VHH binders against Protein FAM237B (FAM237B). Designs and how they scored, part 8

Target 1, 88 residues: Protein FAM237B (FAM237B), of Homo sapiens (Human) (a0a1b0gvd1)
Amino acid sequence: DFEFQKGVLASISPGITKDIDLQCWKACSLTLIDLKELKIEHNVDAFWNFMLFLQKSQRPGHYNVFLNIAQDFWDMYVDCLLSRSHGM
Key: E = the ipSAE of ESMFold2; O = the ipSAE of OpenDDE; V2 = 0.75 times the mean of E and O plus 0.25 times the DockQ between their complexes.

## First folded at step 6 (VHH)

Design b1 (from m4 with L101F; framework vhh_8k46_1; at its last look DockQ between E and O 0.04; V2 from the best seeds 0.00; counts 0 for: pae O 10.9 > 2, placed apart)
Fold by ESMFold2, look of step 6:
Structure b1 (fold): chain B 88 residues (1-88), chain A 121 residues (1-121)
Amino acid sequence: as target 1 above (88 residues)
Amino acid sequence: AVQLQASGGGFVQPGGSLRLSCAASGFTFSDYYMGWFRQAPGKEREFVSAISWSGGSTYYADSVKGRFTISRDNSKNTVYLQMNSLRAEDTATYYCATDYFEWGSFTEDYWGQGTQVTVSS
């Protein structure tokens, strides 16, 4: 559910919902499961369901963890986009 | 049962440093995220920092990022919080917790009293 995934990230980067590179999106999502040692299923939907849970949680610390992971995703995603633009 | 004991607090002037330690027992320490929380009188307990089971990922509240460093030593079942550039707003009782990371939830456990940190002129 790609629209769901974009909605979760929009709060930290309002422009992210336009012109999404799906390959970069998938690769960065899966890589963060490993990098952040998340105990979730290794698939893109699982990652973004977890991100929504953190974003909406009222428990102390969950939003801070959400922001950290979302920022890393954004940085990796932008780097992925730049690398693909160099493939021209 | 799970037991966590925080120590290393004290009095310090603004700009000073302290290092907190938390000894853990009663669980497989290397399987769990560890965290630090703090609570000032009349305030809600707030998140300070967390660290993944291997130590490969760390998380910080915005108010402490760049000033505090969390670390762990799995061979000693101990988590640490290095606190630099302390401010009056950091005055609180500091607690360590184990935070069970499972799908769709994030659970903290707190055991015993914390350690007092007081930052004042």
Scores: ipSAE 0.133, ipTM 0.523, lowest interface PAE 5.3, mean pLDDT 79
Fold by OpenDDE, look of step 6:
Structure b1 (fold): chain B 88 residues (1-88), chain A 121 residues (1-121)
Amino acid sequence: as target 1 above (88 residues)
Amino acid sequence: AVQLQASGGGFVQPGGSLRLSCAASGFTFSDYYMGWFRQAPGKEREFVSAISWSGGSTYYADSVKGRFTISRDNSKNTVYLQMNSLRAEDTATYYCATDYFEWGSFTEDYWGQGTQVTVSS
């Protein structure tokens, strides 16, 4: 559910007002599971459930991890959008 | 009509630096992103860096993070790409582009002419 996933990131980026690019969104989610060596199932739902868990834990360590992953996600996501939009 | 004028390319040795400039005209870019792409011979064009015209948010490809810095001068409608610690793998034709971007989508894009960057001993 992409609306749920957008909700998870809303606290960091309230500017999500347009429809997300599903392909980039999914690809970045899965890539981060590998890059961050997250001990979760390798699927998009698992990634965002994990992100929600970190966000809601209220522990500083977990929140810092949340922010770190979220920032990497946005960087990758924007990169993907730009690459696809301007791709030749 | 929207015009993008890029400059600053050249020949440098590994470890050297270059500064690309892209001057935009013919459109209001307050809500646009401007940035750079590059294409090496035989390879696909790839994203390098972008900056939000109004907000100043910056984005970088992983391959250039820590080495390249993008900035903008709104008064000159110009975006700059400072490229430090250049590597042979950075050799490519660099293209300036602008696109209206809101989260999740681009609406319109414009391209400038390429400028060649060659990094070689």
Scores: ipSAE 0.005, ipTM 0.227, lowest interface PAE 10.9, mean pLDDT 82
ESMFold2 (binder alone), look of step 6: mean pLDDT 80; pTM 0.805

Design b2 (from m4 with L101W W103F; framework vhh_8k46_1; at its last look DockQ between E and O 0.14; V2 from the best seeds 0.00; counts 0 for: pae E 5.8 > 2, unsure alone 64.0 < 65, grease 24.4 > 24.2, placed apart)
Fold by OpenDDE, look of step 6:
Structure b2 (fold): chain B 88 residues (1-88), chain A 121 residues (1-121)
Amino acid sequence: as target 1 above (88 residues)
Amino acid sequence: AVQLQASGGGFVQPGGSLRLSCAASGFTFSDYYMGWFRQAPGKEREFVSAISWSGGSTYYADSVKGRFTISRDNSKNTVYLQMNSLRAEDTATYYCATDYWEFGSFTEDYWGQGTQVTVSS
């Protein structure tokens, strides 16, 4: 559910509420599972459920992790968009 | 304050079964991973099992895969560990923990008191 996923990220990137590139979105989500060595199921839904968990957590450290991963996701996602748009 | 109260430990013969329970309070239970660890005398504490906030994902140490099953009831703020086909090497004090799963472990910030499991003929 991309609407749910966008909702998770919208708190730090309001622009994400617009239409997304599904290919970049999925690829970046899965890539970050590996890069961050997240012990979750290797699928897009699991990644964003995990992100939601961190976002909702009462522990400040968890929110910081959320922000860190969210920032990495955004950077990676934007890079993916740019690469695709320029044929790279 | 976070509180985790484990129960269900006891004495069983090899091949027997036990079901551990951990009652949680002091936090939004359904938002957190729950897990079980154990420590045998003279050994380091080791990971046993973990379950995601929704129960959709479960994780097990290789030594307990196929024998132990972790589950949770978010309406009761309780996590369970069904232990079947118990072995002598499963003898340990079992601890309930909560946090998020990162790099294959929990932080040790929120651990409950242990419940003793003894498997012996």
Scores: ipSAE 0.030, ipTM 0.383, lowest interface PAE 3.7, mean pLDDT 87
Fold by ESMFold2, look of step 6:
Structure b2 (fold): chain B 88 residues (1-88), chain A 121 residues (1-121)
Amino acid sequence: as target 1 above (88 residues)
Amino acid sequence: AVQLQASGGGFVQPGGSLRLSCAASGFTFSDYYMGWFRQAPGKEREFVSAISWSGGSTYYADSVKGRFTISRDNSKNTVYLQMNSLRAEDTATYYCATDYWEFGSFTEDYWGQGTQVTVSS
């Protein structure tokens, strides 16, 4: 559920809820599974379920990992948007 | 069973350096994220640093960024913490832990024997 996925990041990046490019969203989600070496199924829903798990976890260190991945996702997503908007 | 042995602690002056090591056994080390945590007397254990299974991603608490570096050697089943520019507030018992997670399931945390780091004049 895309509303669920947007909700995971809304707590730290409210601007992400405006206009969403689904192609960039999917590409960045799948790329981060590989880059961060996440041992999860290779699909968008699995990535965001894992992100929610980290965000809500009470185990030491999980929130710090969540913040790192969320920041990297945002940076990649914005770069993707800029490339598509300007043909770059 | 999982065994984790942290070592390399000691007494050091402010601004000094120490390198901690954690030897691991009883599990497939290269399948796990590894972490460093610390606990001062009367406080809860707090996150210091973590490293992905290949070493490709590293994470740090804000209080140690730029001063501490985590690394691992999968051929020796060992994770390291290089601690530079040490401060009095870094005084604590340091623990290594294995934390491997999958969606809906994760491995139990194991807190091996800690190593004491004391930063004092």
Scores: ipSAE 0.106, ipTM 0.510, lowest interface PAE 5.8, mean pLDDT 80
ESMFold2 (binder alone), look of step 6: mean pLDDT 78; pTM 0.785

Design b3 (from m4 with F106H; framework vhh_8k46_1; at its last look DockQ between E and O 0.04; V2 from the best seeds 0.00; counts 0 for: pae O 10.1 > 2, unsure alone 64.2 < 65, placed apart)
Fold by OpenDDE, look of step 6:
Order: C-alpha cells, then sequence, then structure tokens
Structure b3 (fold): chain B 88 residues (1-88), chain A 121 residues (1-121)
C-alpha cells in the first residue's frame, strides 16, 4: 500500500504530494533490504513495516537507523527517477 | 523560457580532466535537481550526476563515483561537473538537464544542448 508507505516517509519529508514512481519505489525498497542486510521478509511491505517500526520505537538507536535508511532510500530513489525519466 | 547553456567539453587523454558548466536561465530551480546525462554512440542515454539546487545533495552514477564531482553556484545559476581521471569509456555527448523533483515525484524536465567529451590517447 503506497499510501501507507508515503505516510511513513512523510514524517521526515512532508513534500510527498504527487504520485510516486512505482518501479523505482519498489526497486529501491528491495535493494535496501539486501544492502542493509535487514532481517526481514524480502518484499516491499515488509521493508516499510520495518521502517515504521523503527520510526515509532522508543529506543533512541532505532530512530537513528530509521533516518539512515530513509536517507539512503531517498538518494537511491532520486537516482532511479533521474535515470528513468530522462530517457527521451 | 527555460534555457540551459552547457560548455566545457573537449578532447583529452586518458587520466585527464575536464570541467563542464551548465548555466540556467529563465526559471527558478529552488526545489529542482540539476545535472548531467551522457550518451555514447550506439548506447542509451545514461544518468551521470545531479545536485539538489536548494539542499546541495549530490548524486552520482556508480561508474563515475570518486572521479566526478558536481557542484553549484546559486549566484550564477550554474552547475559544474568536474571530471577527473577520465577514461575512454567516458567518451560521450554530455547533456545538461534539470528536473523538477519533489519528494517521491517527478514533475518535468528540461534539456540543454549536448557537449562532446572525447577521451582518447
Amino acid sequence: as target 1 above (88 residues)
Amino acid sequence: AVQLQASGGGFVQPGGSLRLSCAASGFTFSDYYMGWFRQAPGKEREFVSAISWSGGSTYYADSVKGRFTISRDNSKNTVYLQMNSLRAEDTATYYCATDYLEWGSHTEDYWGQGTQVTVSS
């Protein structure tokens, strides 16, 4: 559910106002599971459930992990958008 | 009208350096990303590097990381691409582009004229 996923990121970037690129969003989510060696199910929903868990955790270390992963996601996502959207 | 004026291309030997410039006019790029693509003969156009106009976040293709550096001068509305340690595989026509990207969304893009970069011994 993309609306749920956008909601998770909205806490750090409320500027999500338009439709996301589904392919880039999914690809980046899955890639980060591998790159960060996250011990979760390898699917997009699991990734964002994990992100939500970290975001709402009362453990200070979890929020830092959340921010770190969120930043990496953003960097990868922007790269993906630029690479795909400029193929005139 | 949005205009992108690119310059700085040329002929260099492997290991050499070039600095591309792209001056933007006719538009405010506060929340946009500006950067470079390249296209070699017979290949698809590929992303090279981009920088956030307002935030200064930089992005690089894996193939150019550690060798290319993108920067901006807001007072001149200009983006620069410092290309060091150039390789033959970097030979391509380089295109300046700007992309209005919001968080998670792509709005519109603009393209500048290409500038040729040739790396050969």
Scores: ipSAE 0.005, ipTM 0.228, lowest interface PAE 10.1, mean pLDDT 82
Fold by ESMFold2, look of step 6:
Structure b3 (fold): chain B 88 residues (1-88), chain A 121 residues (1-121)
Amino acid sequence: as target 1 above (88 residues)
Amino acid sequence: AVQLQASGGGFVQPGGSLRLSCAASGFTFSDYYMGWFRQAPGKEREFVSAISWSGGSTYYADSVKGRFTISRDNSKNTVYLQMNSLRAEDTATYYCATDYLEWGSHTEDYWGQGTQVTVSS
């Protein structure tokens, strides 16, 4: 659920009320599963369920990992948007 | 049986360096994220650093970033923590742990024997 996914990023992404490019959103989500070597199913919903798990976890350091992955997602997503607006 | 044994601690002056090692056995080490944690007497466990199963991704608590470096050698079943520019507030027992990013209904930490790091002038 796309609205659920946007909700997970709400605390770190002030511009989430803008129109979202679904192609970039899906591509960045799936790419991060690979880059971060996450042991989850390779699909967008699994990625964001994992992000919610980290955000809500009581284990020390899980929130630090959540913030790191969320920042990387945002950086990749913005780069993807810029590439599409310039025909890349 | 699963075993995690941290070693390499000791007494150092502020500004000094130590390298911790954590030897692992009883599981397929290269399949797991590994983490370093620390705990001073009477204080809560604190996250220090984590590393992905291949070593491709690393994470650090803000208090240690730029001073500590996590690494691993999967051929030796060992995770390392290089600690530089040590401060008195780094004094703690240091532990390594597995299953750090496991999620779902089976999330458990395995804590090995810790190694004491004491930083005092």
Scores: ipSAE 0.260, ipTM 0.629, lowest interface PAE 3.6, mean pLDDT 81
ESMFold2 (binder alone), look of step 6: mean pLDDT 76; pTM 0.758

Design b4 (from m4 with Y32N S105K; framework vhh_8k46_1; at its last look DockQ between E and O 0.04; V2 from the best seeds 0.00; counts 0 for: pae O 6.3 > 2, placed apart)
Fold by OpenDDE, look of step 6:
Structure b4 (fold): chain B 88 residues (1-88), chain A 121 residues (1-121)
Amino acid sequence: as target 1 above (88 residues)
Amino acid sequence: AVQLQASGGGFVQPGGSLRLSCAASGFTFSDNYMGWFRQAPGKEREFVSAISWSGGSTYYADSVKGRFTISRDNSKNTVYLQMNSLRAEDTATYYCATDYLEWGKFTEDYWGQGTQVTVSS
């Protein structure tokens, strides 16, 4: 559910107003599971459920982890989008 | 109405430099990106560089990394592309575009008029 996933990220990147590039979105989500060594199932839904968990958690440090991962995702997604859309 | 005005193209010898400008009007870039593209005769249009207006993040095609530098002047609503160490293969018509209407995507309908860059001895 990409609408759900957009909702999770919208708190830090409200600029996502149009349709997601599904291929870049999926690829970046999965890549970050590996790069961050997240102990979750290796699928897009698991990633964003984890992101939501961190975002809503009341435990100290979780929100900072959320912000860190979200920022990395955003940077990767934009890079992927630009590359795929324009021949990189 | 969204308008992009590109300028700065011309003739240079290999190793020379040019500075392209793209002045935007009719909108505020805000959190969007602005990019430069180019198209050589008989070739597909390709990405050259992009910059984020809010964060200042920059992106470059591998072919121009280390030679081209994209920058912005928010007070002038203008993006610049400094092109150094120019090569013959950089010869193309250069276009600027924005993702104003579609985040992260450059809609051709809002691309500026191209400016010709010719690198030749």
Scores: ipSAE 0.017, ipTM 0.309, lowest interface PAE 6.3, mean pLDDT 83
Fold by ESMFold2, look of step 6:
Structure b4 (fold): chain B 88 residues (1-88), chain A 121 residues (1-121)
Amino acid sequence: as target 1 above (88 residues)
Amino acid sequence: AVQLQASGGGFVQPGGSLRLSCAASGFTFSDNYMGWFRQAPGKEREFVSAISWSGGSTYYADSVKGRFTISRDNSKNTVYLQMNSLRAEDTATYYCATDYLEWGKFTEDYWGQGTQVTVSS
């Protein structure tokens, strides 16, 4: 659910959880499923379940992939927020 | 059965370059995430790089970012690792792997044979 989703990202960027734009959150989550070619259901919960899986995996390289996708999500999300406020 | 054949290793001086190749067979290469990993004697196998099915997304360990470039040629069923500015800490056996990002699974059965990279003066 959404609280779990916020928890995953907050572990990487503390303080992000106070002002969530749900439209940007959903759009960026679904877009990354497509961009990263993930073998998961095309929905927001599936994306963040996959992110938690990577974050907690003890398998080599999964944490590095988690960090890279999380950074891409953050960059896209911030850009989405700025665009919706009619700024950069 | 899945077969992975890594090659292109060798002896290189610090600052040098090598290009590794991994030829793959026995699975649908163009529908698979591919990865490079390395292991030095007495150390855990560590992640080096990964590439998405189309080649549109790439991932790198911090220790190699900016120096190594992963690529793939789906027409040749081959993944590559261009290694530049090599350092002593890059000395390891390099392995390629398939089915890398399968949810719930990371199968070590598909690591294949490695190729040795030795960086020394």
Scores: ipSAE 0.224, ipTM 0.592, lowest interface PAE 3.7, mean pLDDT 81
ESMFold2 (binder alone), look of step 6: mean pLDDT 77; pTM 0.768

Design b5 (from m4 with E102T S105T; framework vhh_8k46_1; at its last look DockQ between E and O 0.04; V2 from the best seeds 0.00; counts 0 for: pae E 4.5 > 2, unsure alone 62.8 < 65, placed apart)
Fold by OpenDDE, look of step 6:
Structure b5 (fold): chain B 88 residues (1-88), chain A 121 residues (1-121)
Amino acid sequence: as target 1 above (88 residues)
Amino acid sequence: AVQLQASGGGFVQPGGSLRLSCAASGFTFSDYYMGWFRQAPGKEREFVSAISWSGGSTYYADSVKGRFTISRDNSKNTVYLQMNSLRAEDTATYYCATDYLTWGTFTEDYWGQGTQVTVSS
């Protein structure tokens, strides 16, 4: 559910109004599971459920982890878009 | 309203340099990627360069790598494009762009007014 996933990021990037590139979105989500060595199921839904968990957690440090992963995701996602859309 | 005001274009000889500037307003500048596109006569608009919100990531079209450098000053809401070793094929109208509300796609909805760059002997 990409609408749910966009909702998770909306708190830090409220300006998302265009359609998501599903291929880039999925690829980046899965890649970050590996890069961050996240102890979750290796699928897109698990990643964003984990992101939501961190975002809503009251445990100290979780929100900072959320922000860190979210920033990396955004950077990777934009890189993917530019590469695919503009011949980079 | 989003406004992008570009400047710095002009006439130069091959091998010369120009520095484009784009002053942005009407949105949170530091939250979005900034970029440059260009359109040469009789050609489609093409991507030139982009820079992340923090400035930590930069991107360039293959045709300008090693010659162009993009940078940004978030305190001035300004993005720059330093263009060195200019070639005739760099002649185009250059457009400042942001991914505001477009999330990395840089649709033309939020492009600034073009500035002409002409490279000719």
Scores: ipSAE 0.029, ipTM 0.444, lowest interface PAE 3.1, mean pLDDT 88
Fold by ESMFold2, look of step 6:
Structure b5 (fold): chain B 88 residues (1-88), chain A 121 residues (1-121)
Amino acid sequence: as target 1 above (88 residues)
Amino acid sequence: AVQLQASGGGFVQPGGSLRLSCAASGFTFSDYYMGWFRQAPGKEREFVSAISWSGGSTYYADSVKGRFTISRDNSKNTVYLQMNSLRAEDTATYYCATDYLTWGTFTEDYWGQGTQVTVSS
């Protein structure tokens, strides 16, 4: 599980943005705003600004929250990709 | 004025359980994420757990995941921490806080007095 989280973090890095499925990216971002009850505008840019804020925050626990949301995003994103390839 | 009162601490043997409570007043409790933190002597405060304003999302430090459960009752303006399978390493003063995850405000943490948890045989 820890190794899985490390893989997700690497895949979310700005250097791994090539070949992004934009439909899945947008859908998963918006869904997480609702699922995590975030007090931000309901748009993709707001979600990722919030993620960047958590990632760079020095407040205790913000990085743990970032990792949790990032893992959920990755899981949902992969599921989205698989369903668009006929469930594969 | 914002007030947070943590309670429910005490002495317990390893493997035991405790339930901490934090009563809140002076703000609209249901609008805020709540968090639990702890501090042992000579150590910095560390994150333990957090919960979203409705209780729909929870977060845990790796050291407590699977053993501690955060919950809240917005009708009672109270957040709880159920601590099971307690270990000596859990010995600390436990604090609750509000405004923990508010975007862009950098709201100062609201703290009450902590409650002491001591796990010893």
Scores: ipSAE 0.173, ipTM 0.570, lowest interface PAE 4.5, mean pLDDT 79
ESMFold2 (binder alone), look of step 6: mean pLDDT 75; pTM 0.747

Design b6 (from m4 with Y100E Y110S; framework vhh_8k46_1; at its last look DockQ between E and O 0.04; V2 from the best seeds 0.00; counts 0 for: pae O 8.0 > 2, unsure alone 61.7 < 65, placed apart)
Fold by OpenDDE, look of step 6:
Structure b6 (fold): chain B 88 residues (1-88), chain A 121 residues (1-121)
Amino acid sequence: as target 1 above (88 residues)
Amino acid sequence: AVQLQASGGGFVQPGGSLRLSCAASGFTFSDYYMGWFRQAPGKEREFVSAISWSGGSTYYADSVKGRFTISRDNSKNTVYLQMNSLRAEDTATYYCATDELEWGSFTEDSWGQGTQVTVSS
């Protein structure tokens, strides 16, 4: 559910209002699981469920982890979009 | 209406430098990205570089990293592409575009006229 995933990221990326690039979105989500060595299932849904967990957690430090991963995701995602061939 | 005016192209020898400019009118880049693309004869258009207007994050194709530098002047609503150490393979028509019309994409309809860059001895 990409609408759900966009909602998770909306607080730090208000520009996510239009259709996302599914290929870049999925690739970046999976890549970050590995790069951050997240102890979750290796799938896109697991990544964003984990992100939601961190975002909503009341445990100290979790929000900072959320922001860190979210920022890395956004930077990676934008890079992916821009590096792909764009045209009509 | 969105208008992008690119300039700065020309003919240079290998190792030379050029600076492209893209002046935007009819809109502000704001939270969007400005990107440079190029198309060589017989090849598809490819991404060259982009910059976040608000955050200043820069992005480069692997082929131009270390040689090209993208920058912006908010007061002039202009983006620049400094191209150093130019190579023959950099020969192409260069276009500037913005994702202001569609987030995460650069539509050719919003692109200005291309600027020809020719690198040859």
Scores: ipSAE 0.014, ipTM 0.262, lowest interface PAE 8.0, mean pLDDT 82
Fold by ESMFold2, look of step 6:
Structure b6 (fold): chain B 88 residues (1-88), chain A 121 residues (1-121)
Amino acid sequence: as target 1 above (88 residues)
Amino acid sequence: AVQLQASGGGFVQPGGSLRLSCAASGFTFSDYYMGWFRQAPGKEREFVSAISWSGGSTYYADSVKGRFTISRDNSKNTVYLQMNSLRAEDTATYYCATDELEWGSFTEDSWGQGTQVTVSS
């Protein structure tokens, strides 16, 4: 499941880290459900299943929405890592 | 059933502005995303913009970023598209849509009547 989630994000950020911070990953996933007002179950697996759906959909606009959410996730995730690490 | 009526189209010169409106009924408007799509002759319908149910999140196609602004008024069951700095390539029929049936399935929800925008000198 987690490798699946990383695979979805890697399509936008090929340099995704191999040493993922699970706390930041979960927090950012759940926060985006609320921030983007997604009509899905409030859990990490639901978020990434939705992201894959958007990524692979052939319906107009889905890929643009996927790209926006993925970029926001990455930006928040990096900020989360920095806030937990004093000195970088 | 879902009813969506786009309006506000017209003829404008390049660099001009238009404001489109979409009146919605047949569903709880404030519970769903709204979107704008457009279709030029001989082209597939393409995504233009989308907005979350509260208006807290907006999305734009790259071709319209910085020129178009989507907004909504949930008290009037209406979504808007402010189009500035219009170009000939923006000429199309504009449709509004909702994701009421399936999240992200805007195309199914935008089958209603469109409004024509024509940009030429």
Scores: ipSAE 0.040, ipTM 0.458, lowest interface PAE 6.6, mean pLDDT 80
ESMFold2 (binder alone), look of step 6: mean pLDDT 75; pTM 0.746

Design s10 (from m4 with T98A Y100R E108S; framework vhh_8k46_1)
Fold by ESMFold2-Fast, scan of step 6:
Structure s10 (fold): chain B 88 residues (1-88), chain A 121 residues (1-121)
Amino acid sequence: as target 1 above (88 residues)
Amino acid sequence: AVQLQASGGGFVQPGGSLRLSCAASGFTFSDYYMGWFRQAPGKEREFVSAISWSGGSTYYADSVKGRFTISRDNSKNTVYLQMNSLRAEDTATYYCAADRLEWGSFTSDYWGQGTQVTVSS
């Protein structure tokens, strides 16, 4: 559910609202599982559930890992959006 | 026994460099994320940097990004922190930690003594 996923990112990027590009959102989520070597199922829901886990975790460093991955996701997502707009 | 032995701290002047090492034993090193944390007197322990189990992914706190570099050697069960452009605010005891980074895991821990870094003129 994209509303849930947008809610997680809104904590660090208040401007993310309304429509999302489904292909960019999925592609970036899956790419980050591989790039960050996350030990989770290779699907979009698993990625965002894991992000919520890191965000809410009291364990030292987990929130910092969350912030780093969230920043990388946002950068990749914006780049993907620009690539698709330019290609159209 | 599970142990993490941090070393390489010392006294340096602002702008100087140090390389910290953390030797790990008693667990399968290549299955764990490794991290560096620091604690100054009277302050909370804070995150500094982390590296994934193959070394393919790294993470940094904003305060150290661009100045510190984390790396690991799985053949030697060792993680490193290269600290450049050191500032007085970097003065702290530095600790290394291991974490499976798995949903619901309790593997993060701090073993033994940290290594003291003092940045002063």
Scores: ipSAE 0.347, ipTM 0.719, lowest interface PAE 2.8, mean pLDDT 82

Design s12 (from m4 with T98R S105K E108P; framework vhh_8k46_1)
Fold by ESMFold2-Fast, scan of step 6:
Structure s12 (fold): chain B 88 residues (1-88), chain A 121 residues (1-121)
Amino acid sequence: as target 1 above (88 residues)
Amino acid sequence: AVQLQASGGGFVQPGGSLRLSCAASGFTFSDYYMGWFRQAPGKEREFVSAISWSGGSTYYADSVKGRFTISRDNSKNTVYLQMNSLRAEDTATYYCARDYLEWGKFTPDYWGQGTQVTVSS
């Protein structure tokens, strides 16, 4: 199993993807990280595992990265849900 | 149809160099991680190197770090492996592969035919 070196992901837990809206997930364009370069574009499970890793990490700065990405993502995701007029 | 064609293998003495190429077709090449694996007779296929879709991130097995360099040319749909300071233990058939797009894990979904590298005196 090939995993990224440099301590970014030492382990991953099972992701939580059950209730995410896939159309609005695909519509999100995050500005703080390059999802494509991180190889998590179009992979909701991998994105959630990465976010959980950042949230639980004790490395300096990781929690702030988590907060910034979470805010960026949820703002876009919620806007998408609301713009569809259904699924509030 | 997805096609991956590896080439550039051959016979070389220890300390020599070879450059492998993998020509890809049938998909949007710049959307995929690409990588190289190798398989010696009687052994499992092992990871060698991987490169992100932009070429901005590269990864190497410990056994090849400092000796091999992976690169890609998205305008030519080709990934390369420059192999320097070759050793007898580098003797294997080398395969290029396309990644399945899974975070933190290189999971090949398509393989090239392979190109034989033999390092011997």
Scores: ipSAE 0.005, ipTM 0.164, lowest interface PAE 10.6, mean pLDDT 73

